# Ledger of designs, part 2: VH-VL binders against Protein broad-minded (TBC1D32)

Target 1, 124 residues: Protein broad-minded (TBC1D32), of Homo sapiens (Human) (q96nh3r1119to1242)
Amino acid sequence: GIHPVYFCSTHYIEMLLKAELPLVFSAFHMSGFAPSQICLQWITQCFWNYLDWIEICHYIATCVFLGPDYQVYICIAVFKHLQQDILQHTQTQDLQVFLKEEALHGFRVSDYFEYMEILEQNYR
Short names: E, the ipSAE of ESMFold2; O, the ipSAE of OpenDDE; V2, 0.75 times the mean of E and O plus 0.25 times the DockQ between their complexes.

## First folded at step 1 (VH-VL)

Design a08 (framework fv_alextatug)
Fold by ESMFold2-Fast, scan of step 1:
Order: sequence, then structure tokens, then C-alpha cells
Structure a08 (fold): chain C 124 residues (1-124), chain A 122 residues (1-122), chain B 110 residues (1-110)
Amino acid sequence: as target 1 above (124 residues)
Amino acid sequence: EVQLVESGGALVKPGGSLRLSCAASGFTFSNAWMSWVRQAPGKGLEWVGRIKSKTDGGTTDYAAPVKGRFTISRDDSKSTLYLQMNSLKTEDTAVYYCTTRRGLYSYYMDVWGKGTTVTVSS
Amino acid sequence: QSVLTQPPSASGTPGQRVTISCSGSSSNIGSNTVSWYQQLPGTAPKLLIYSNNQRPSGVPDRFSGSKSGTSASLAISGLRSEDEADYYCAAWDDSLSGPVFGGGTKLTVL
């Protein structure tokens, strides 16, 4: 198995992504862009400039009430949400730009609560 | 094909009000984030503000020089964007462009209208 | 006036390569992608480059973009008289919560 998820470790973010979304992990590998790079940007900025204020409030509430590991689970949920779009972007700059520049519009935290609970059960 | 057509530009006196319209066609307007950008005579481009799609919160953001005076709104049933301009100043004299971001790839303005001219003078 | 810094003018001869610079800070170019717009005299701006180095359909490969740190560059190779235009860079600014433009560069083909 996968070691318990540690949000401070880029290695664990990538191991979790590889286990749950192997095609997405492969797309990042082909692009030469590490998925942990964008995850750490999202987490460090609390999704500021990526999610609308209401969704940022849901993100913060989720992490406060369910624990800091949900920072990672939300990142994986975002990749799940964008899976088909990511698979169509293999160039490093193209994929990085897509994920950086408000690719998260339309993402609702509540749509992925069950998905994130399953991730917690499997990887906590 | 994909088009934006601005209208409503006029000569107005300082302190006056004016509403600009932007008619969109050739794409799904309701999914698009829309912006207004202006250009004073012989000067560069200046962002005025934006409005998100309703699915993405429908929120508006404004550049500091127009905040509190200008209001951006949209009518998705008519595929039309609006800019309500109040308390007009001579500094607001410019060509006003309607722009859209259709894709999820960057904060770029991929389609521009031809512009509509607003002149604020006594 | 402008948040991003461009030279006010640039020039070249037909067939030459010209480069237009755009300088910003960590809150804009350093953290976000750069787009470039071409404005021919008397016309609306047209998207020329997006996402630092991507070209929309219809833009010739003579136009290319690059970004390094807090600066970006637009390169035009095989310069032609019809390239005479004003060129603007733009990027999202995290501190201002909006896009910012460069002051524009007037390109003259001598």
C-alpha cells in the first residue's frame, strides 16, 4: 500500500493521484509538470483566485471540521472533476496554464463530498 | 461566426449617465465570463471590470477608477452584456470594448468587439 | 500609469526579428500567465498569444511568446510591413484581483 497521506509531502500527493487517477497521473508525467506543484499552489493560496468565495468558504469549512488531510482530498477531487480536460492537455505549458487559470470554475465542493469521504476511508 | 457587437456610445456631459450594450452571438453566452476594456484616445488598454457566469457565482469585479460608479450586468436570455456608467468624468472618454473568455485556459480575452465610443465633454 | 512595463516603441526592417519585452512583478507575471494583443491602426485589439506561448488559430508561427521569472517577451520573426501595430501584454494581478496591461509598444517597420 499507500502510506497515510501527509499534506506537506509532494511524494504522497503524487502517490495518491497515481493510485486513484492513473490516467491523470500519466498525463502529468507526459507533460513534465508535477501535479504536486499545482496542488501546493491551491493549498497555499486557499484556492484564492481559483474558486469563488462561496466555494472557498466550503473548502475552509471542510478542512476545519473534517481535518487538514482534506486539503489533499479536495485536490484529488479537483483532478477527478477535470479528468477528461486534463487528458487532452499533454504539453507542459498548456496543462499548467489550464490548471492555473480558473480551470476550477464550475467545481463545487459539495458535488465531491462522497468522493472525498471514500478517499479518507481508503487512505487515512 | 463568433461575434461581439457593442452599442450605446454617445457624447455626454460630466456627471451624466450612459448605458452600453454588447450583443453576443456564435457561442454559449451563459457559460462565458465577460469583461469591459476601454482605450482613451491615443492611449493604451485599461481593464474596466468583469462579470462571471451565473454558474460560477455571477460576481462582478471593477478596476479602482470606476468602482462605485460603473455597474456590469448580463441578460443571458438575450445574450447581452451591459455597462451602466454613472457620474461620468472627462477621464472616462474612451472606446469601450466588450471581451469574452470562452475557455478554461487562462485569463485572456479571446474575442473582442469593434468597440463603441464614449465622449465625456461639456 | 501601466502596471506592466513595455518599451513605448520598437522598430525593424522587413525580414528582421524583433522582440518586445514586458516586465512585471511576482503578483502578476511571476505568478500568472501572459497574453499578447495586436492592435492594427483603427481596429480593435486581437488576441495574438495566450498562456505565455500559445497561438490562436490563424496566427502565424512567426509570432512567439516566452516568459521567464517576472518578465515576458513577444518575438516576431520575418518582419513584414503589415505587422506595424501596437502590441500589448497582459496578465492577471493577484494583488489587484484583475488583469493588468502593459503600456503598449508601437512597432514600426522601416
Scores: ipSAE 0.000, ipTM 0.531, lowest interface PAE 15.0, mean pLDDT 81

Design a09 (framework fv_alextatug)
Fold by ESMFold2-Fast, scan of step 1:
Structure a09 (fold): chain C 124 residues (1-124), chain A 122 residues (1-122), chain B 110 residues (1-110)
Amino acid sequence: as target 1 above (124 residues)
Amino acid sequence: EVQLVESGGALVKPGGSLRLSCAASGFTFSNAWMSWVRQAPGKGLEWVGRIKSKTDGGTTDYAAPVKGRFTISRDDSKSTLYLQMNSLKTEDTAVYYCTTKFRYGSYYMDVWGKGTTVTVSS
Amino acid sequence: QSVLTQPPSASGTPGQRVTISCSGSSSNIGSNYVSWYQQLPGTAPKLLIYSNNQRPSGVPDRFSGSKSGTSASLAISGLRSEDEADYYCAAWDDSLSGYVFGGGTKLTVL
């Protein structure tokens, strides 16, 4: 089943994505694939197999020092990073396969600190 | 214009070692994932391995036939990719291509170099 | 042997549509994107199709890719003599943790 912490993150992820990146949210809706589904995989695995070790350490440190909500903000930052690529993969199965395959190439947690701080300010 | 220029190909004896280099230009090398692909004379393409950008951890992956014998490394200050080949076998005879992936998304080879020839023979 | 299966040869005449198939499994094509590479005689390979069906700039729309289940296809419409080349499909393989190529298809324009 879903643990309570994952349940809370699911609801929060979809709300933020819809508000912050409506075109990305629309792409997920058109694909029939829930954005929270991939985010929960990232969160439950601490981005193992998705981010390199250095960025996994940054992810963990960010969540420890700034709070567990940053798990969600990092997921939204990833979608912002991939926005143009996601919009090109709107066919039903393509989006899910894209996000499974090394889609977080080039993502640095530190590049999105200001973006995540703005998310916290607007949605806390 | 994106360019990849391989060098270092030579005739070597079985059991020998050789280091290949690939000089990159026309793109931000430090952000790119780099790979080696080989092609034996008259045969198809065979993936050798890859190295991720330092931003993505700089980790390496290798095809089973070369794992433990070949090492891929990069020098971002020189925009150069390397392939250190040890314990060479006759079946390692091939043209070795340097390839790059500099777009985000799924793994594929955006650009290929012209190749450098390695011959392993007695 | 090659992990992905392609016919070793294909042929057509100018103006025809030719299709090259590529068959894999759930761990490669079934789970990951397919790329296609064109290798003209005596030259290095060139990226022709990425992410199943996307063309890099400079690749004409005569070239198209598709994927269904564990198989992929490259279609070349309006075949031209300069299309004579070897064509390779490729995909990441989850079980091998590596990138795999098809055996290649030699396309002859008659």
Scores: ipSAE 0.000, ipTM 0.550, lowest interface PAE 12.8, mean pLDDT 83

Design a10 (framework fv_alextatug)
Fold by ESMFold2-Fast, scan of step 1:
Structure a10 (fold): chain C 124 residues (1-124), chain A 124 residues (1-124), chain B 110 residues (1-110)
Amino acid sequence: as target 1 above (124 residues)
Amino acid sequence: EVQLVESGGALVKPGGSLRLSCAASGFTFSNAWMSWVRQAPGKGLEWVGRIKSKTDGGTTDYAAPVKGRFTISRDDSKSTLYLQMNSLKTEDTAVYYCTTDYDFWSGLYYMDVWGKGTTVTVSS
Amino acid sequence: QSVLTQPPSASGTPGQRVTISCSGSSSNIGSNYVSWYQQLPGTAPKLLIYSNNQRPSGVPDRFSGSKSGTSASLAISGLRSEDEADYYCAAWDDSLSGYVFGGGTKLTVL
């Protein structure tokens, strides 16, 4: 199983993604790749090898100060950041490679702080 | 504070045209997905169609009975949603409601906000 | 004709628990979220439940939703006279590329 401190609801992730970014949700559905799986991988690794160290520090600080639900909100923020790119990767393998190797270069936690606060307001 | 106000309902002959408007206030209309839902006298709710925000592609979807005859559009500068109805049939007689489908910036989802409706009667 | 099937009527007495069913298929309820709407006589519909089982602010916790397979259910506990209304379920339908509603259930509080 998964370590309790890194537990994250698959349903919660999918629900938020469908509500906030339905085109992204549809792209994952059509690709056959579950968005919750990549989110759980990001969360359990604390974005190690995905985000620069400074951005990892911002991620950790956000979760410590604002609560563990922000683990989910940052994942939704990442998908918001990548919306157009995800819609262009219709094949499962291409989408997986993109998300693992390219997608999070240039992502800044601070650019999406207001977006995450709105997610908390709407879903907490 | 958040509200939708429909207008433009009228008595129209079969084969005629009519344009409905929905004025939105109290939220950031430009980021909202908007839908039209109708209800024939003494009958249940029937979804007519929707339009996505321009950020999410600005695309439209329609129910089979209205496809090719009705067109949904929006003017974000006026915070107004439109339903252009052409080739009207007696079966189109209904109260037409404007409702939100998705809006992350204002927290409105799932047909959360409804107007009071505007009545369209198609009769000889 | 509605795509989703609801009983046309339901009834209960004050304080009772009543449930309203909604049946669909794999292309709608089976693969998409279900929402529920309450319509008081002469008024516009009001969102009661979204994402199968979530309540918007202002909806009391005696209203609850559930989904299993291709069916959904709305439960109203502690029934009150003001709950007398028409109730509708809705879901996106992948095959139709549109939202579909149930035929509505008229709830009478005796």
Scores: ipSAE 0.000, ipTM 0.515, lowest interface PAE 16.2, mean pLDDT 81

Design a11 (framework fv_alextatug)
Fold by ESMFold2-Fast, scan of step 1:
Order: C-alpha cells, then structure tokens, then sequence
Structure a11 (fold): chain C 124 residues (1-124), chain A 122 residues (1-122), chain B 110 residues (1-110)
C-alpha cells in the first residue's frame, strides 16, 4: 500500500525555516505572509498545480517510504530552491502571486534528497 | 551609495525641545523601516524607537524612557526621518544615530549614520 | 539597566578563541532573532551577526553566533588586534514592544 500523509504542526514548519533559512523566514515575516500557510496549501493539495506530475509522484513516494516528516522537509527544500527569488519579493501581494503561479516551475525533488537527509539528521 | 546623515544636535536646557533630522539617500526610503538609537557618553547602545513604512502600517514603537516625550515621523517625499524630543532631561544626553535595515537585513540595524550629539545641561 | 545581560569585559591574546555571552528571557532571545553589533573606538556600530548565526557580506568567518533557549553567544576565533572593540547583542522584546540591547562587552586584545 501507501501510507497516509499527515500534516505537521505550523510551529514545526516555522521552527525549521527559522533554523535553516533565517533570511527566508525574515522575508516572509516582513511581507506579513506566513510560510506555514503556503506549506499547508502545498501539502493539502499534494503540490497539484504547483509541481509537474512526475515530481508529485516523487513527493508522494518520498513521504510513503521515508516517513511523513518529509512533507515538511520538502517544503523547506522548496524554500531553499527559491531563496534568492523570495528575498526579492518584499511585498505581500508580490510574494503571494510568485509562490502561487511561478515559483515551483523547475523544482526537482531528487536535487534536494541530500539536503532533506541532512534536515532529518539534524531535526529528527 | 547608501547614506544616512543625522543633523539637529545641540546644547539644550532641561525641559527644552529639539528636533533631529536624518537625510537618507541611495535606497528606496519609502519602503524602509527606520529607527533611532542613542548612546550616552561612555555608555552602551540604547534603542529609542522605530517607524514602519506606510505599506506596513506606518506605526511607531518607543522605548519606555522616551514614551510620551519623543515622537518619530517621516517624510517620504523628502526621504527624511525626524525625532521630535520634548521635555528633555539630562539623561537624554547622547549621540543619536539614525539606522535602517536593507535587503537582505530588513529586521536589523544594517546601515548607520555617524550620529548627531545632543547635550541636555543647565 | 540593560535588558540583556553581557559581561562588561572580555580579553584574549592574538590567535586565541574568545566567547561573549548574552542572557535574556522568553520574551526576547527566547522568541526572537539575536543580532550582534561591533563598535570600534570612535565609530558607529556595525552589524556583525544577524538571525542568530548568519554573517553579513564582508564579515570574516572567524566570527560566529549561536543561540540556545534564552541565551546567545558570540565566538571570535583567531583573535586579532583589530577585533578590539565593544560588542553588543540585541533582540526584539515582545513584552516591551521594542528592540533591546545588551550592556556591551569591551574586548581587549592583550
């Protein structure tokens, strides 16, 4: 079978983001837009309309085989991928539009496996 | 080139008033959160207060020792920050710095002026 | 007088590692980012560390920051004479609705 995908607390997402990507967290804070809010949208929709179908399959497989915490680690990996772009979107409206419509094109789950394994080692 | 230039420091008697100015250049002032920080002779840094950008609500926050006596304001058309100081006390004697944080250091005091000296004495 | 507690002085010899502590509470360091500022004699302060442990462009990797609970530390490795300065920790305080500084630590390079 397939494991159910569980949602982590918003606190866990924001704690990891603060620790790993403090400039990204600061940018979200300045914009007035909660990073956990977009992560929950991505997770609840299984990245539908955000990632290509092949990458959605990789996301699901990762969570099934490596555990539900990887749903959070993938969200942090997405922010790592987008770090420079996020830091350039200082207004709430601009950041929201960017993250919903443009940002996740070109993201490859496999490019961030090592990064996510390091997150698991440090925060498990 | 990013610069902050404070002015208006003077010798004032206790109970007097003074207005400090900070002229900003080299960045988009209207988007920046601006702060005042002071340092008494031979003493440490003390945060005075801040003002947010208009897009972030334009609100002000003040340290307890100056609350009710000092007012921070801004004029985005002139790229200038102000500190209106009323009911001055000898304890307000300090070098006053204008500070801001620019990308990617928005929450921090990344850019500092050279300061302007305020002396409150009889 | 200061909300965050630092030792008033610290000293070391060239090449040594020196640490400067900063103690706060749940309303400041415990809940918010810590920054560190370096003030060389006769100059305005300079941002040295932000977001607990990050260095601005141009700050040598000899400087590092850390945070645990309600306390923070600044470490300076390979101490040099040019590091002689006053060092201040700082954080936003939720209870005071204001930014707070430590009392400052005067670092002397012997």
Amino acid sequence: as target 1 above (124 residues)
Amino acid sequence: EVQLVESGGALVKPGGSLRLSCAASGFTFSNAWMSWVRQAPGKGLEWVGRIKSKTDGGTTDYAAPVKGRFTISRDDSKSTLYLQMNSLKTEDTAVYYCTTGLFPYYYYMDVWGKGTTVTVSS
Amino acid sequence: QSVLTQPPSASGTPGQRVTISCSGSSSNIGSNYVSWYQQLPGTAPKLLIYSNNQRPSGVPDRFSGSKSGTSASLAISGLRSEDEADYYCAAWDDSLSGYVFGGGTKLTVL
Scores: ipSAE 0.000, ipTM 0.536, lowest interface PAE 15.5, mean pLDDT 83

Design a12 (framework fv_alextatug)
Fold by ESMFold2-Fast, scan of step 1:
Structure a12 (fold): chain C 124 residues (1-124), chain A 121 residues (1-121), chain B 110 residues (1-110)
Amino acid sequence: as target 1 above (124 residues)
Amino acid sequence: EVQLVESGGALVKPGGSLRLSCAASGFTFSNAWMSWVRQAPGKGLEWVGRIKSKTDGGTTDYAAPVKGRFTISRDDSKSTLYLQMNSLKTEDTAVYYCTTDEWSYYYMDVWGKGTTVTVSS
Amino acid sequence: QSVLTQPPSASGTPGQRVTISCSGSSSNIGSNYVSWYQQLPGTAPKLLIYSNNQRPSGVPDRFSGSKSGTSASLAISGLRSEDEADYYCAAWDDSLSGYVFGGGTKLTVL
């Protein structure tokens, strides 16, 4: 089964997403596609095939140096990055395809350090 | 259908002030990040600054030459972007373009036709 | 003057392939996506390429972009007289916390 840590992380992601990006949370709810589903995939694969290798290294370094909770904060940062695109997808299949195949172009971990620090301060 | 229309360009004396406007239509302005880009006569493009959507914090960033003198603001109820220019210098003479800012991928998608600002004695 | 370096001019004949270079540093092109803009005489700039190599709707497939290290290039194949314009590259610069542009390349179709 899914390890308890991953279960807790996905629940936490949904809570943070609803609090920080309510329009994005609503878009997922309307589409019938759970945001925690894609986040779990990203976390378990360390963003393999989603981020450039250099950004995967930044992701791993961030989690090692700042703590495992940054796995969650980076997922929220990704949704922040994709907010405009996500709001344009209303069909479940459309949103799923976008997030799995094309969504993470242009995401840079370093662009969101301040955002993630604010998340840690508010939700630690 | 997506359009940006700049206005407010004028001849101004050094040390003067001027406010430019950019009227947006054909898209959800309140969700968009917006930038200003300028072009001096016969010269290249120079980024002036940007403003985030209110949902993304509504904060601004400025290029070094204008920092402290220029202020970018927005009025989502009017779908209008503003550039308040203070302490104008002759080096600020340019055509000023309003652009949409696709910050997620670092590009400027839609551009207006520009409004001309001339700073001269 | 400009942060990114482009040749001031480029030329070609109809049907040829022309390449315009854009050189930067690790803080801009080396770390962030590159976009290209076309400015026809007397008009506003128009987005030509985004995210290094993507074309927006309405841009012909004979325009292509690429990026390697701290440099990017725009290639125009099947050159046409209507391509005569100024071309600008741009990228976000982490050190300056802002967008930076190349100086522009005036393309002349001979």
Scores: ipSAE 0.000, ipTM 0.527, lowest interface PAE 17.1, mean pLDDT 83

Design d06 (framework fv_daratumumab)
Fold by ESMFold2-Fast, scan of step 1:
Structure d06 (fold): chain C 124 residues (1-124), chain A 118 residues (1-118), chain B 107 residues (1-107)
Amino acid sequence: as target 1 above (124 residues)
Amino acid sequence: EVQLLESGGGLVQPGGSLRLSCAVSGFTFSRYAMSWVRQAPGKGLEWVSAISGSGRSTYYADSVKGRFTISRDNSKNTLYLQMNSLRAEDTAVYFCAKYKWGYYFDYWGQGTLVTVSS
Amino acid sequence: EIVLTQSPATLSLSPGERATLSCRASQSVSSYLAWYQQKPGQAPRLLIYDASNRATGIPARFSGSGSGTDFTLTISSLEPEDFAVYYCQQYGSSPYTFGQGTKVEIK
């Protein structure tokens, strides 16, 4: 099918984040760092260096079986997973460094399947 | 409610062909990957084949590669398995199974028996 | 491919007893493991997914635990309808494989 990187829209990512996690969106706005920038980095690297290999395999399988939009939904799920940490970094203005240099601690694709299904139902 | 109903099973001779169908209802068919899983008499479950929701990606167990073809018609809510060059060891009940998020099977059909015998 | 080994092959128990079923993977599957119940002449039924989550409609007496390579299905108090064959399935790595099954039979 369609190459995943060509399908991912910066506008779609930011619209969905604003609607679904408005406090996280506000944290990005206050930091001056666009959430789509980190999402595109994760997607283009297939979460290499961020997720364990088994989670990378699940990410790929999810996108293959459910469609390329799930690249966006998994990015939103990651933001939901990191929500508390992201909100703390609004104060320090270190959000970009945190997201680019931290591993995704404890994130499992399977923990967010129901969440991503709801995102697809509401926004697709 | 979710329903999966297999059909097309029967008795065939070794080297023969058979086409299985699975009619589904109760969910948006094109959104979910589907699978065929078989079970030989008195034996365990063996995954045979899977197909993505769009039908563009297909996967096969090594035991059936080159002989079986999985396909789907999303306009008819129907999954197919074309079985060619059948062998005695292909004798099994064939289950149609719906994946949940591409990974585990949340719903199964009742199965259709395929017997390959002379 | 990842091989799943279930033990025991057969478990003979009476109603009211606790059943403990094991599934071991040849490589780590993280928490990507499901359990299915199959009665004679019937299709398998999903019991547990992601190692420990009960599927919709599954009684509370069924529970799953474990991660990595060692997984357990527990039935806290066997009911007559629980005597069946149980299969584990991993979906951590393709091809997604099944264990050989554990038969829980009445003593």
Scores: ipSAE 0.006, ipTM 0.596, lowest interface PAE 10.8, mean pLDDT 85

Design d08 (framework fv_daratumumab; at its last look DockQ between E and O 0.04; V2 from the best seeds 0.00; counts 0 for: pae E 8.0 > 2, placed apart)
Fold by OpenDDE, look of step 2:
Structure d08 (fold): chain C 124 residues (1-124), chain A 121 residues (1-121), chain B 107 residues (1-107)
Amino acid sequence: as target 1 above (124 residues)
Amino acid sequence: EVQLLESGGGLVQPGGSLRLSCAVSGFTFSNYAMSWVRQAPGKGLEWVSAISGSGGKTYYADSVKGRFTISRDNSKNTLYLQMNSLRAEDTAVYFCAKSYRYGSWSYFDYWGQGTLVTVSS
Amino acid sequence: EIVLTQSPATLSLSPGERATLSCRASQSVSRYLAWYQQKPGQAPRLLIYDASNRATGIPARFSGSGSGTDFTLTISSLEPEDFAVYYCQQYSSWPLTFGQGTKVEIK
């Protein structure tokens, strides 16, 4: 398994999110909860409740072959994927329920390899 | 062992109301979304309503929207379906279905045996 | 809503034969498709999820394939207990929808 120490970096997640997706970062502040809480839930469950089996395998493979820090990069990629939905659900004041309850339909780990590579280069 | 047991079905007149219950055991109820799926006599399956693990999100088929209300009591391990303004076309066996996961990945790995609702004059 | 159309409506085969069931979606459901088996007087049983993953306890003779709009359930060699009605179901978007079913009956 992937060691929890790599996703316990709450400040790292928030720093990356603030830098990469400032609107999403602001949405979390407005909603009154931390994005790291959501990331922790995703990672702790190995995205069991959020990704299909193929994408879970992609997630695991990515972390195994590219490094455990890709747990964070994938979370940022997911937020990027959900950016418009996050902003919408901020307006309806149900962002926390949305992020905790909804599956990540349409998210492909492979679609964000280039983006995650950029994150690695900039923040690793 | 996972068990889903529906109850509350019966005969009701058009325009009447009925409340279905589904008692569950064998798993952590609050960790899974639940759904009601119905099957008219000799017909196929029709999804009716779903509710997330926490109950924070509910979903309805257009055919029952505004008439049916899905809810759950996680402290009692029970799923409910309040059916109002019942119509003849609501006649069906109503199945309680457990989702495989907590959220909106709604395929169903366990089903109850169903409870029959008959709406007739 | 996404409409799932199954074909054929009825499939008459003998034990030992190969069964091929089709499920077509009105729009792409990616791989978010499940297959169920239902026998008379019983609740449905999950066979396949995510288009091609066999559920726990399901025999290897059952297999699912496809993505997007076209899906197939294959029973490589029919056993007597396999004669039933089969439904596909999408969970790509709300509302959840089922196909109308394919009845596999003994010839």
Scores: ipSAE 0.437, ipTM 0.842, lowest interface PAE 1.4, mean pLDDT 94
Fold by ESMFold2, look of step 2:
Structure d08 (fold): chain C 124 residues (1-124), chain A 121 residues (1-121), chain B 107 residues (1-107)
Amino acid sequence: as target 1 above (124 residues)
Amino acid sequence: EVQLLESGGGLVQPGGSLRLSCAVSGFTFSNYAMSWVRQAPGKGLEWVSAISGSGGKTYYADSVKGRFTISRDNSKNTLYLQMNSLRAEDTAVYFCAKSYRYGSWSYFDYWGQGTLVTVSS
Amino acid sequence: EIVLTQSPATLSLSPGERATLSCRASQSVSRYLAWYQQKPGQAPRLLIYDASNRATGIPARFSGSGSGTDFTLTISSLEPEDFAVYYCQQYSSWPLTFGQGTKVEIK
């Protein structure tokens, strides 16, 4: 029922991140590590090895029932979850390792449903 | 400067109700989960309740589930705890605590000074 | 729920001595363990997060170590202001839980 949006684009992810979380955007820029690179990895793996089974089910259900652009919104929610961690790991110059190996402990999709609804309202 | 200021404590009879408030400043309130943590006189810390940054998810310790309701008003930078059907064992200092994260799975980097709730006949 | 057991219950030491406080979890909490200091009539103060990271403004004499189920807070040389009660807290799973505390008191 709605036109598809290109939601894996480097430009779209970076523009949304810059608008919503400018400090995180700056941290990625300073680190030379593209936010879309980690987002693509998370999305193509359906967060396997990053979320527990229940949370993977929440992710899948969210995208199926609310639309595929929620793949991007969940990535922005993850960055919001990790904002202070990302700033710290930019300082210690290990951001890429952190995001690929340990970032999502304690992240729950359901804690961010209302935030993602706001993203939908503002950017869909 | 981060500030958390609790209020609304006092003396109440068993079965009574109180509402605690925590006024917040010095950070973007809606970006962080919040918790209430209590401490009975001479006892240790007990986590009571948590609420996500938007207020959309709430969590309760089993000891208070069904009796206490956590809420927040992000436009007023205020956290609340509605406490109903109070019991003597609810007597404690109640601390407002700021989570490190938007979601409630975190440690607490800032704490208020606490407000005393006494449940006694 | 995850039970955190702190030992010893009381640690009696003199200023300048090394304090070693233990926290054991009933199941793995990975690195998601924090330590707090509390003095009478005061709010808790965050010392250590993620098992070993010192919070902002915490002096270097405080260090944390461990992962999984066994964690240690070390105060390398006690200062007079360090005599207090110390709590560990896990944030790996709900409900969030605290240990029962270790009181560090002057000998």
Scores: ipSAE 0.013, ipTM 0.668, lowest interface PAE 8.0, mean pLDDT 86
Fold by ESMFold2-Fast, scan of step 1:
Formats: sequence, structure tokens, C-alpha cells
Structure d08 (fold): chain C 124 residues (1-124), chain A 121 residues (1-121), chain B 107 residues (1-107)
Amino acid sequence: as target 1 above (124 residues)
Amino acid sequence: EVQLLESGGGLVQPGGSLRLSCAVSGFTFSNYAMSWVRQAPGKGLEWVSAISGSGGKTYYADSVKGRFTISRDNSKNTLYLQMNSLRAEDTAVYFCAKSYRYGSWSYFDYWGQGTLVTVSS
Amino acid sequence: EIVLTQSPATLSLSPGERATLSCRASQSVSRYLAWYQQKPGQAPRLLIYDASNRATGIPARFSGSGSGTDFTLTISSLEPEDFAVYYCQQYSSWPLTFGQGTKVEIK
């Protein structure tokens, strides 16, 4: 199954982000916009309106076959994909709009399979 | 300072093989996708192949698919292109290019100086 | 594959003049277009990414605009070092493709 939203706590997402992408974590902290806020939005919507349908299918298949924690790992993979852009979006509103409307275009789940497997090995 | 340094280019006969290397420094290599882009003498740029940051996903132009293999060694900060069954049409300067992102859908923020591959009898 | 068509093929201008270069895509690439400068014997240099953002270290005289299928690179006042070949590149879909190039040459 798909990971229950209540088990993907804000603390868990933020802990992984701080450990794996400390500069991204710092950028969110300085902006006053919580990274877990957008992650929970992505997860609860199954990336509907964010990822291409083919990539949504890959996301769902990944979570079904590899386990519900991959919902969190894919969020970290998205931040890995966006690391440089997040560091350049210094204004809070600009970062929020970017993440909600534009950021995930071009994200391919398959580019991050090994990255997510390493996250599982390190954090599961 | 970011540096990309290609090596392995040279003269090879049609049907031959050649392996290109690109040694990188100045950034965390495993955090970025890499590509090979070639340019035939007097012609424009042609994307050849790309590899994701982990090496888990590779992409090829139709013109080289089945003949070329892209790979990387993240422990050695080195990108490779194994070229087999070379044709006269493969004659070009081959550039190593750094993607802005970990995934392959990207523009290139840094380029190496290129290495010349000449396929001629 | 997405075909990028650049025009004109050659632009002959004098230093101090404004240069306007066009890149048209066969289907929408949204904002996922970059511009590169290449001088003879050198590697390409990134100028503009995401249609309108200047890369680090690129002078303010370079600007990009456009979205979807129609894109423009503008050099507001040509310096001697700006005479080069310019390429556009899309990264909206696979395979990655480049335009055929526009040569900006001294008149």
C-alpha cells in the first residue's frame, strides 16, 4: 500500500531533508515556508497536476512495489532535482509559486531510482 | 573552480572502437547528470548521450543507440563514452557537458574543451 | 523530436548595434530553452536558461525572452567579443535538441 499520510510526519520529512540536503533545508527555513507543507500536498494529491501522467504511474508503482516510505523518498528526490533552483529563489512568495506551479515539469521518477534506494538503505 | 577535462580522442578506422573519458573537479559529481555533445567539423551541436547523477538511467540519440555506451564512476569523478562500430559520420569534437540537475532533462552550465574523434580510412 | 529553427542563419552587424536572434520550436517547450555562445575553437558557453534568466557572469547586454514556440535572444549593444555563433537548446522533452545556429559576424 500507499503510505498513510499521518505516518509521514512533518518531523520525518524535515529530518531527512536536513540530513540529505542541508542547504535546501536552510533555504526553506530562511524563507519561512515549511518543506513538509509542499511534500504533504504532493503526497495527498498523488502528484496530480504536478507530474505528467506517465510519471504519476511510475510514482504509484514505486510506492506499491517498494513500499510506502518511497512517498517520502520521492519528495526528497524532487528537492534533489530542484536544489539549484531552490537556492536561487530567495523570496518566499517566488519559491511558493515555483514549487506549486512549475518546479516538477521535467522530473522523471526513473532518473532517481538509485538515489531513492540509497535513501531507503540509509534511513529505513 | 569547475573543470571538465576530456581525453581519449584520436584517429580510428571505420568499424573501430574508442573510449572517451571526462575527468571532473570543482563540484560534487554524483549530484549532477552528465552528457556528451558532439560537433562535426563546420556543423552545429548534436546531443549524443546522457546519464543521471546515480548512473541508474541512460539516454541515447537514435544515431548512436546500440553502438555507444555512456557510463560514470562517481568514486573517480569520471564520465565515459564507449564508442563501437564507428562510422565516418561520427567524426566530431566530443564535448563533456554538466547538467544543471541530477536528472537528465536539463541545460548545460559547464562544458569541457572537447576531444577530437576522426573516423577515417 | 522537437526541431529548433534559428533565424537568421547569419547576422552581419557593427559594434554598438543591437542584435536580435530568433529560435522557433516545432512544438511547445514552455520556458525550457537555453542559449549558448560559441567562438571558433572553443566550447559553448551558457548565456541564458529558462528562456530569460542570465547565467552567472553573463553581461547585462544579453537578454532572453519568449515562451512556448517563439524565443528571442537580444544583445543590446554588440561588443567586439560578441561576434560568435549562437545556439538555442530545448530541454522540455527527449531527445535534447539544438538549433542549427546563428552566426553573428562583423560587417
Scores: ipSAE 0.187, ipTM 0.781, lowest interface PAE 4.4, mean pLDDT 88
ESMFold2 (binder alone), look of step 2: mean pLDDT 93; pTM 0.948

